# Designs tried in a protein design chat: VH-VL binders against p78833. Part 23

Target 1, 198 residues: p78833
Amino acid sequence: MSFPASTHVYIAKIIGKKGEGDKILDLLSKVNEHVLKSEPFTKTYYFARDAKNPDYIFGLELYDSKEVLENSHKTSNPFLAFANYLTSTHAPLAEPLQLLNFKVVDGHLDKDNLGPDAKDYVLYTEYTGDSATLKQQLTVNPKADTSLIIHSLDDPSLYAVVTRYSKSGIEPGPAEISGATSVSQQVIYSGVGFLNRP
Short names: E, the ipSAE of ESMFold2; O, the ipSAE of OpenDDE; V2, 0.75 times the mean of E and O plus 0.25 times the DockQ between their complexes.

## First folded at step 6 (VH-VL; framework fv_patritumab)

Design f1 (at its last look DockQ between E and O 0.03; V2 from the best seeds 0.00; counts 0 for: pae E 13.5 > 2, placed apart)
Fold by OpenDDE, look of step 6:
Structure f1 (fold): chain C 198 residues (1-198), chain A 118 residues (1-118), chain B 113 residues (1-113)
Amino acid sequence: as target 1 above (198 residues)
Amino acid sequence: QVQLQQWGAGLLKPSETLSLTCAVYGGSFSDYYWSWIRQPPGKGLEWIGEIYHSGSEDYNPSLKSRVTISVETSKNQFSLKLSSVTAADTAVYYCARERYSYGYLDYWGRGTLVTVSS
Amino acid sequence: DIEMTQSPDSLAVSLGERATINCRSSQSVLYSSNNKNYLAWYQQNPGQPPKLLIYWASTRESGVPDRFSGSGSGTDFTLTISSLQAEDVAVYYCQQYYSTPYTFGQGTKVEIK
C-alpha cells in the first residue's frame, strides 16, 4: 500500500517489570478493541514481544497523522486506562516508556492481507548515521509481508526498518549499512492487535 | 491568532545565497511541520520544502541540491537557504504552517520578494 | 511527482453567476484507508499570500463563505463559486498534499465579466 505524506508511525517500546507483560498486553487489547471500533484513522495497530523477554512489548502504530494520535487515540478511555496503569503506584515499568515518532520513507504493509500468526516475527532495526546515506542505502524487502523504512521525527540521524516475516519467510538479520551503526531486535507477535487497513 | 513573520535580504546577485527566516507567534512550534513556498512573479506556487522542530526535513527534488532548511526551536524560528541563485530564483517566498502536518497550509507569512539581478 | 492541472487558466463570470474551476491530478490523491482526498483549494489576492479555502476536497475552512464549495474524488476536482461576488476576483489554486513534493495547480484567474 502507498502512504500519504502525513502518515505518522508511532513506535512504542514498553519494558515491563518481570511478569508485567501479560497485564500490559491485556490493557493494550482493550485499546485495540477501541481502535477497531472507533478509530478509522488508525491504520496499523500491532504489538509484539521480544523473543527472549516476554515483558518487553514492542508496538507498531500507524496513523493518518500525528494529530489523530495525540488528539484522538491518546484521549480514548482504554488508552487512558493503559497509560494510568503504567504510571500507577504499582510502577509496572522496568525502564521509562519509549515512544518514538517516525515518518514513512518507503515500504509496504501486510502484503496480500495476511492475518496474524503467533509465530510471525518482526525484525526492528534502528540505523544511526548520515541521513542522506541511510536514505540511499536502506531498501525495502519486496518479499516480506511488511517492509517499512521509517525516519525518526525525533532524531534526524535515526532511521529504522520494520520487517514482518511469516514463519516461512524469516531472514537471518538486518542489512549492514556502510557508515552507519545499527541495533536490531527480533520480536514475536503477541497476539494483541493486528490491524493493517489497506 | 497564529502569526508568521518572515524577513531576509530581498536583493541578490547571481551565485549568492538566499537567506530567509520565519518566526512563529501565537501557537505551538513543535507540533507542526513548517514549509517554504515560492512564487515567481505572475506565476504559480512551488513548494520548496518542510521541516519539523527536531530538524527532520524534506525538500522538493527540483531544489534539493541547493536548499537547506533549518530550525531554531528555542526561538520558534525556521530558515531557508538557497545557494547559487539565478534569475530563475526571483520570486516571492512564503513561510507557512502545515495544518496538523497533513500538508495543506493554513497560516502564511506575508511573503518576501527576493530579486536576483546582475 | 504528482502533477496538478487546472482548467481553465482564466475565467470571466458575471456577478451573481456560477464560477467553476477544475483541477486534475496525474494520480489519485484519494487514500483508500480513510477515504479522504488530499486536495486543498486556495484563494490568492494580489500582493497577498494564498488563503486556504477548502481541504479534504470538500471541507470549507472556517470563515469561508458557503458560496464556495469543493467536490470531486480521486483525480478530478472542482471548486465552485455559486454566486460570484466582487471580492471573489482572485487567482485560485488547487494543491495535493498526498505526497511530497506537494504540488499546486498552475492557477485559475477569476474575473468579473
Scores: ipSAE 0.513, ipTM 0.855, lowest interface PAE 1.1, mean pLDDT 93
Fold by ESMFold2, look of step 6:
Structure f1 (fold): chain C 198 residues (1-198), chain A 118 residues (1-118), chain B 113 residues (1-113)
Amino acid sequence: as target 1 above (198 residues)
Amino acid sequence: QVQLQQWGAGLLKPSETLSLTCAVYGGSFSDYYWSWIRQPPGKGLEWIGEIYHSGSEDYNPSLKSRVTISVETSKNQFSLKLSSVTAADTAVYYCARERYSYGYLDYWGRGTLVTVSS
Amino acid sequence: DIEMTQSPDSLAVSLGERATINCRSSQSVLYSSNNKNYLAWYQQNPGQPPKLLIYWASTRESGVPDRFSGSGSGTDFTLTISSLQAEDVAVYYCQQYYSTPYTFGQGTKVEIK
């Protein structure tokens, strides 16, 4: 439980049209440079591609609070350039941008401080079900290099888990939770971002 | 192994509509973009356009006013229509698979020669 | 449109000699964020469809012999056949897939001298 209670988690689902993933990540790389230099309040800024479609971008972002996300991160020039591209008349997105708001329940981001790598097996799973049941049954996996359990700020029935394994041959599916449904997405680190600040 | 089988009429008169179909066997239809490319006899290659299984499409601007690519996902098929053909449209037409969503072409059909008389 | 220009238009090479084909794009096909050049090479034997040889400028497709190699970055690219074999007599095309419309070079015919 090493996360301050005010920690705000963003899951970004950026569904790009064909060929847009590289452009989106290039702009996010510039935002990441600004984050590293100027945003000590941004504790995680991690971007990956969907394992099956490289133009679908997954983001995991942790901020000290919702306030610094809204008032400091989203007002930076590199972020505005990125946001303006996404909403431009070029229309680079195949689906509307999804920004999901969560709080941390439990976990760790980079247990041995290995840093993210494209060889990592990374799984993002959303669970829908009874909130008390999910809170009790979702547990941190000590074998994972990332095991993060998060609870939606907008939908009390929604939990999500991010797991990451750096070791070859470890590719567990989502945990089965009685009375809950789940959907999973494998993602691959894009080379943009970080899990723990360097 | 992925195989692309293509068919359609090979002899057209000016002003007719070229219509070709490509069927995909031995692989996923939904994970890839699908292209049409043409090659006039003795000349180079021209990319015509592409389609994704969702119906998302893009065309070479040089042909966009006359071309339609469509998909029938239940049959793992995609098709090309080129309207108002002229002798300049005489070419071998290929269907091909793009590698995932990247635009290089890893599997090609055998080609269909389409001749437009005038 | 990104224009792709190959040189030479044709070349004659003795068996076992090196063949070198150049391709130049009218603008860069490199994304710096992933450090990849969106450039492919194809071989087309007479009466056959093109066959993918190289993608990402330098990565050989599965089953392509080691004598084929690609190099270059940005706007200038080279396909090299280190020791020409009889079956390498073909037309070779470069192609950019950086942006649509995807475009090909005009082709380079390789012949035995």
Scores: ipSAE 0.006, ipTM 0.509, lowest interface PAE 13.5, mean pLDDT 90
ESMFold2 (binder alone), look of step 6: mean pLDDT 94; pTM 0.959

Design f2 (at its last look DockQ between E and O 0.04; V2 from the best seeds 0.00; counts 0 for: pae E 16.1 > 2, placed apart)
Fold by ESMFold2, look of step 6:
Structure f2 (fold): chain C 198 residues (1-198), chain A 117 residues (1-117), chain B 113 residues (1-113)
Amino acid sequence: as target 1 above (198 residues)
Amino acid sequence: QVQLQQWGAGLLKPSETLSLTCAVYGGSFSDYYWSWIRQPPGKGLEWIGEIYHSGSTDYNPSLKSRVTISVETSKNQFSLKLSSVTAADTAVYYCARERYTYYMDVWGRGTLVTVSS
Amino acid sequence: DIEMTQSPDSLAVSLGERATINCRSSQSVLYSSNNKNYLAWYQQNPGQPPKLLIYWASTRESGVPDRFSGSGSGTDFTLTISSLQAEDVAVYYCQQYYSTPYTFGQGTKVEIK
């Protein structure tokens, strides 16, 4: 698949305090309902839990442009309810909210359009190194149901890869890239969101 | 020690539907993909398609319009149907286990299906 | 589709001698992210189903004698039988599992000279 050049990718890392994951996901489920009904410009809105800690929430979001993210998505009532909870005096987060901005390099989001599943093996990997080397060596995985390569808008040395396998027993680690360091996180689909619009 | 046992009608007339079943013994049904492969007499191997216990399938495009693979998970079985057969469909049909949807590490004994002229 | 071509179609080798079978794919089966070649080799004895010998181009399946070895990368691969035994008389197939449809080479028949 080709992506429009204006496509804007958001990676959200939402580190909830103990017991907060369910509430964060409940609010995100309401945002997702609004996205499906009212935001044709939101092409991916996918949320998962960290495999080791259910209160750590990972988000993968694709928008037609940064403009629609800022001016349309972030102004909806369900989004404002979610954002207000995160910044409330309840203080539900254990670590500062991380919102990472990327553009798409290459890939696909849901080969065969089967939808995400909690049994999927999903790996998010960040690579830091020489930009030209990373661009040349990171390639789409044809065996994966998701294989998405993204490049940071804020840090030229940072690339990331999202891979997803719907078949059990397939759990490859991250590719080793000469001269680059990597950090990986396994996540489990939460039941909230989608990869391709239905 | 995984074993595959396969059965079905071995003699068909043109235009009939080929129907074969494969049963899995001594191993996990839910951790693997399951495939059908055929081999015309004296010829090479052709992958027909695969299925996961959830019912998810992928088929060889050359056969896609005529093939259906299905599962009966409660019985640890999967089946092949190939419609509108001709003499060109005469082959030994194998069921196999795919290790991680890659290569076939366990094979059935094969079933010769002959389509009369 | 990725087409797999084996060479030769048939070879005759004396007992105890080396047999070499080549396999070429129409496009690369090397996935650069994990540096693995998505290629397997099978042995088919007369009247029997195929049996897995080699996967990831060079890894022997459990119980396969060490006289069998695989090598190569990308589009060009080799199966070697270092010292042919009588039980090695069979047809050998390569298979790619990089993308569906999974495809096999046409086979190489190995005989005793």
Scores: ipSAE 0.000, ipTM 0.463, lowest interface PAE 16.1, mean pLDDT 88
Fold by OpenDDE, look of step 6:
Structure f2 (fold): chain C 198 residues (1-198), chain A 117 residues (1-117), chain B 113 residues (1-113)
Amino acid sequence: as target 1 above (198 residues)
Amino acid sequence: QVQLQQWGAGLLKPSETLSLTCAVYGGSFSDYYWSWIRQPPGKGLEWIGEIYHSGSTDYNPSLKSRVTISVETSKNQFSLKLSSVTAADTAVYYCARERYTYYMDVWGRGTLVTVSS
Amino acid sequence: DIEMTQSPDSLAVSLGERATINCRSSQSVLYSSNNKNYLAWYQQNPGQPPKLLIYWASTRESGVPDRFSGSGSGTDFTLTISSLQAEDVAVYYCQQYYSTPYTFGQGTKVEIK
């Protein structure tokens, strides 16, 4: 699958305080509803939870452009409600919100005919190292429903691989790359969002 | 209101390194991608590469081995270096702002760079 | 790389008449998910940088006269000047921004007949 160059990948790492995960996801669900109804420019709005910590929310978002992310998605009322909650006096976050910007290097998104109720396992791996080396050595997993190689727009030395398995569980993590460091995280689909909207 | 001003040496000898700088005035530097495009005399346009304020770059594969685009966010500037120039690198070089959809809506006035022995 | 080919290379049109420039891409620049064409048109006057005219194949940039219009989808696109004016004498370029490297057509020179 080819991606338009304008495709913007947004990774959200939301670390809530204990017990905040459900509320965060509820708000994101409302945002998702708005995305479905009113944001045709949003291709992916997928949220998962850390396999070990239900209050750690992982978000994979793909947009037609960064412009629609900044000027449309982030200006929606549901999003603003979500954002306001995160910055409220309630202070639901255990750590500062991490929002990462990426571009697509290679990969494919979710196959057709997968519903939002599918059991999804996602492996997210960040690679830090020489850009040329990483680009050369990182490979798409053709067996995965989604296998996405992305390059950080915030850190030139940072790449990431997103791998999604539907119903089958998570396969072993990606191989080590010489000269690079990697950090992997397993997350489980939260029930909020779609990894790929046709 | 956004303006791009560019400068650099316009005359080079073969094997030297082209060096141009573009400065952004009147607008946000961090909200856009920035590109370099060149145009040989009487010919079409060639996209050289782009850069984000973070330093993330993407280059035209045809020039990748010789091109370096860098950014100095504190000055709202980004620069182009093209090494090992030949006569084929003679062109007007433009810096440009890319909208989020990656088309160029604001252009510098261009800098003619002539490579001659 | 996506190759962009314009036709004709040069066009002479009488004042007030319609000018039509075609642009073909070697592969589709239509994104199926949003049904948008990642295609832009530029106007370039001598000694000046290109000026953005059209993006998304058919959306006019602010300040561009309505006599300029873009049409087409997939691989075939057209820039139309409904009534050529003297100030429209220029070279016009199409550009795809579907994938990197971004590429331009070779240009079409529009002159007054």
Scores: ipSAE 0.011, ipTM 0.553, lowest interface PAE 9.5, mean pLDDT 90
ESMFold2 (binder alone), look of step 6: mean pLDDT 93; pTM 0.953

Design f3 (at its last look DockQ between E and O 0.70; V2 from the best seeds 0.00; counts 0 for: pae E 7.2 > 2)
Fold by OpenDDE, look of step 6:
Structure f3 (fold): chain C 198 residues (1-198), chain A 117 residues (1-117), chain B 113 residues (1-113)
Amino acid sequence: as target 1 above (198 residues)
Amino acid sequence: QVQLQQWGAGLLKPSETLSLTCAVYGGSFSDYYWSWIRQPPGKGLEWIGEIYHSGYTDYNPSLKSRVTISVETSKNQFSLKLSSVTAADTAVYYCARERYSYGLDYWGRGTLVTVSS
Amino acid sequence: DIEMTQSPDSLAVSLGERATINCRSSQSVLYSSNNKNYLAWYQQNPGQPPKLLIYWASTRESGVPDRFSGSGSGTDFTLTISSLQAEDVAVYYCQQYYSTPYTFGQGTKVEIK
């Protein structure tokens, strides 16, 4: 594993009302600027959009610790502006905000230090089942630019796999795990954030 | 300002189950990981495992088969159970706050657990 | 598991003199992405729990006297007490928190010569 065990993975699922995706990403872009300038503890701040729904924003965030997420990142003015917008009387969300906490089980980010591309596809798959079974059967894809196996801190029965392929290396579908259920979502890089901070 | 208070039985017979509880005062329970550490008399420190308020746990592989850490978020408490104890499990057991990436910054006073026939 | 080894096991130092404790990890605890060493130092007095002194290998915890300093990177680390005081008599432990299970050194007993 290339990550310290203390690495905190934060997954954000933001489902905006119709047409809200762009505004959400704009605010997140402002947060990203702050992250780049003032948050050395943030190693990944990557946002994508659902392949079919541009108002569905997917966020992959990696932090040195949960503490810096809660006490530093979430206390920044740009973040607060973003959060305030989501909870404003405008009510831009179609569904409640989903924020999930994970630990890294295994994987790598940005193999060969490849940056994000506007045409990048990311496959996000959630697996639900016996923890021991999932831990044993889920494997890192060495051919992917990014292959990350993460374990939910909120639900011990939930694992997820994040996979990013190069433009020409997209593989279809998630691995099937016996005895587990899975839900996959394909997302496209939104242009906001970075996959792996050098 | 953060205080950890721990309690539990200090004398056990072999094969019994160790049970300790730690209560957190003066700070956020949900923002940190919580650990159990033990120290045999005159020896070093061994990390037992940790728990998050959600119930997520991580255990030392050396003890995993016998250890259960649980949490009661409504009381800001977390507990340790160690089954099938032997003399080798005699130690002072500490609960501690794990400030991830920053070490263990707050500790309970410790509970001596003696396993004797 | 990452094994932590301290040296020496015991150290006797005169009051006002420098005390040096070494800690070695079986593998690097340096994270290349942030260039931080996931290494902590603790002080333990008899009958008391350990007290966090240093984290990130070289950052002093709040309230820790300036005479305590941590140095090193990768696999080799050092805790230094620049001028030993009577209250510094204790057992000191290094700990890695890079990966689970978190592991401690065997401890170094510091005494007054």
Scores: ipSAE 0.024, ipTM 0.626, lowest interface PAE 3.8, mean pLDDT 90
Fold by ESMFold2, look of step 6:
Structure f3 (fold): chain C 198 residues (1-198), chain A 117 residues (1-117), chain B 113 residues (1-113)
Amino acid sequence: as target 1 above (198 residues)
Amino acid sequence: QVQLQQWGAGLLKPSETLSLTCAVYGGSFSDYYWSWIRQPPGKGLEWIGEIYHSGYTDYNPSLKSRVTISVETSKNQFSLKLSSVTAADTAVYYCARERYSYGLDYWGRGTLVTVSS
Amino acid sequence: DIEMTQSPDSLAVSLGERATINCRSSQSVLYSSNNKNYLAWYQQNPGQPPKLLIYWASTRESGVPDRFSGSGSGTDFTLTISSLQAEDVAVYYCQQYYSTPYTFGQGTKVEIK
């Protein structure tokens, strides 16, 4: 096993209005600077754009525990500035902010410690189905640079997988799981954040 | 200070369902996982499972087919049901708070459940 | 499952002397990323629930006397009572909380010789 049971995962879905993606990422870049400098127990803080809509921002965040998230990350001044922008009268979001809570089932984040790159092929897939079946059939792909399997804390039928390939020409679709439905989203690293602390 | 109060029936016949409830006082219900643990008389401790306030559960595989843990968030309560009991299920049952960085930091007083042989 | 094995099963120690309890896990409970061992020690007096003594293998819970100390890393851990007091007569359990199911050692009964 690669992760303690205490590891807490956030998936952030930040649906910006047309033209808002750059400002959202600029603010998140300042949060990331604070994370690198002052939050050693925030282990992953990775932001990407949806491949089809550059104003839709995807976030993958890993914390050593829920306590790190609540007591360190959410109380920081750069995070508060970001949160204040999102709730400002400018109204930059097209949809309410979605923050999804997960536990790690299995996997790895940056196998060869290459760091994320905008040319990476990154796929985020949500699976809905029987929990026991999903737990049994979802497996780590050892050839992927990222292969992370996570299980929702809020919806027992929901699993998700993040896969990343840095080598050109390797772009597999989501695994087919008998009796489950899936929704996939390709994302492109934004230049903001990290998978393993540098 | 956090206090856990537990209750439920202490005497069962084989094939009945064990049902225990734990109420949480003096602390946050939503920031922690909540566990059930059992201890047969004169023996060691066995973790039964845990629940998050959202209803997310994880169970010991040895008991998973017979166990259900549930939560009543509005009352700050969580409950244990163990179906099809046998004499082997005779134990003191504890509820406890899980703080992942600290293990199991607060425990209920325990409830002895006896299953007639 | 991570199996936890304690040694000895029982221990008789003279008042004021050192008591040493060993715990071994079948798999490492060290998370190298944060350098923490997900290992706890509990004390259980007769008729009482367990009480948390030590977490992260070596960190004393608040209110626990400083004669209790934990050490070790990875798979091998030790609880030490530097000067046994009468109130320390109890059963002691180690427990891993690295992965579910969480598992306990079988217990070590400490008595006064």
Scores: ipSAE 0.033, ipTM 0.661, lowest interface PAE 7.2, mean pLDDT 90
ESMFold2 (binder alone), look of step 6: mean pLDDT 93; pTM 0.954

Design f4 (at its last look DockQ between E and O 0.03; V2 from the best seeds 0.00; counts 0 for: pae E 13.4 > 2, placed apart)
Fold by OpenDDE, look of step 6:
Structure f4 (fold): chain C 198 residues (1-198), chain A 118 residues (1-118), chain B 113 residues (1-113)
Amino acid sequence: as target 1 above (198 residues)
Amino acid sequence: QVQLQQWGAGLLKPSETLSLTCAVYGGSFSDYYWSWIRQPPGKGLEWIGEIYHSGSEDYNPSLKSRVTISVETSKNQFSLKLSSVTAADTAVYYCARERYSYGYLDYWGRGTLVTVSS
Amino acid sequence: DIEMTQSPDSLAVSLGERATINCRSSQSVLYSSNNKNWLAWYQQNPGQPPKLLIYWASTRESGVPDRFSGSGSGTDFTLTISSLQAEDVAVYYCQQYYSTPYTFGQGTKVEIK
């Protein structure tokens, strides 16, 4: 699977206060509806929850460009409603919102055009180290439903690997890269969004 | 409104390092990818590479081993270095902006002729 | 890399006549998600940088005369000048920006016959 060079990967790490996860996902579901109907430039709009903390929401978003993210997606009414909630006096966030910008290095999304499953797991691993080393050693898993290598646009030393496994295809963990540090997080599909648009 | 001004040495000897800088005026520097393109005399255009304000870069594989693109965000500038130049590197070098970071180029510098001769 | 090939290399057309330049990509530059062709056309005058004419294969840049039009999809594209004017004498380039490295056609020189 090929990606246009301008493909923008947007990762959102949303840490809600206790009990806020469901509300956050409900709002994101409304955004998803808008994405499906009105945002052909959005390739992926996928949200998962941390395996241990249901109030930790992980978002994987792929756009044709950063421009459509900033000037189209983020300007939609559902998104604004979502954003307004996060910044409301209710203060639903336990931690500041983390928004990360990446570009695609290599990978595939739902290579067999499989739909999302609420029982699917996503392994998200961040690698920090020498860019050349990381680029060389990070590999796509051809057997995974989704295997994506991404490079941070915010930190040149940061790469990440996103791997989606079916419920029966979970692997033990990320590969160790010599000279790099890594941190992994396993998340479970929340039921909100889609992993790949044809 | 957006203007790209570029400068650098235009005459080099073989094995020296080409060094050019491009300054951006009248627009947001941090919202776009910025590219270098070169054009040998009487020939076509070759994309050299691109860079984002964060330092994230991508290079043409044909030149990757010799090319370094860098940014100075505080000055709204980005630079090109091409090491170990030969006569084949003689060209007009352009800096340019990628519109909305899509990859097509809407604003260009005036170009800098770099001649490599013994 | 995606190779871009233009034809012809040079074209002589009488004033007021139609000029047609073709561009072929070695692979499709049509993106299914947005249903757009990631293809641009440039005009370059001597001693000047290229000037953007067309993007998304068929969208004219602001300020570009109506006589310029882009068409095509997938791997085959065409730049048409419906009525050649004296100021249209230039070299024209197509460019794909679907994937890096971005690549250009070799250029087509348009002259007045």
Scores: ipSAE 0.017, ipTM 0.657, lowest interface PAE 5.6, mean pLDDT 90
Fold by ESMFold2, look of step 6:
Structure f4 (fold): chain C 198 residues (1-198), chain A 118 residues (1-118), chain B 113 residues (1-113)
Amino acid sequence: as target 1 above (198 residues)
Amino acid sequence: QVQLQQWGAGLLKPSETLSLTCAVYGGSFSDYYWSWIRQPPGKGLEWIGEIYHSGSEDYNPSLKSRVTISVETSKNQFSLKLSSVTAADTAVYYCARERYSYGYLDYWGRGTLVTVSS
Amino acid sequence: DIEMTQSPDSLAVSLGERATINCRSSQSVLYSSNNKNWLAWYQQNPGQPPKLLIYWASTRESGVPDRFSGSGSGTDFTLTISSLQAEDVAVYYCQQYYSTPYTFGQGTKVEIK
């Protein structure tokens, strides 16, 4: 399977202070309701908690283009309410918000249209290294329910992989790539969002 | 390619309000924080503050009582007001893009020299 | 506030020789996740705005020559120009972006000896 060339991938890392994860996700659930109703151009809108810290929120978002992300999604009232909370004087974040822009290299998001589940094993891995080597060596896992390879639009040395298995007991680690370093994060679906539009 | 164009009055009298505007071309306005930085002649750089497209702002505590940064999102513009200026506020003022929300500045305007007479 | 201190204030180096600029922060700019040092380096040529050279302490911005490299972690950082060129005559600034207010070092002027 392939993605249209204009597909824009957005990875959000939202590092909440202790106790803030629930509020962040509540606001994101309101954005998700708007996305489902009004944003046919938003193909994936998936939010999860870090497996080790429930106040750290991970987002995987796919848009038909960067244009619709910027001009339609980010201008919606529910999004603005969410953004205003994050930057408010309440100061809910423990670390600065990280918003990462990627293009799709290869893969699939929800091969059998199973939908996300809190029991899924989900791993997000960032690879830093030689771009040609990473492009050649990173491969799609056809047995995974999600296997998505993405390349940063801002840092040519940065690739990332999202891998998801719906079956319990399958927990493969990240692929080892010679000459590259990697950082991995296990995440748990939060109940907010979707992989394929329902 | 992203470009920042800035304008405003370059000569002020003491007690006046400094007012500068920066317009953003060739890129997203909504993904980034937008910053003002100043540099007195022959001296180093001082971060003044930043603003997000939602209107949320943060300021250097040393200037917070006198500074206002605002956005005009429909025009892809943001502006700086600094009240009650003195000769100590004479500097080149830069607008800049903060890459996403990280804090480092990847695109800079050409700068505007603001001179406060004394 | 996190104070950034550069040394030396001025540096004269012969063409083709190595230039080394040091930057120290008053507290660590490495996040507890140990993934990144929130430190950048800028070059400012005479009459021009600053230009981003390095971010995350060691990542070179696109279009920056490979003779520029950054190193260090925590509180101690170094910008190295491996073979100084005439066009590298400029003032160099380090900057922390770990927390607001973002702060810069006082600058290091690099000149041809």
Scores: ipSAE 0.006, ipTM 0.500, lowest interface PAE 13.4, mean pLDDT 89
ESMFold2 (binder alone), look of step 6: mean pLDDT 94; pTM 0.959

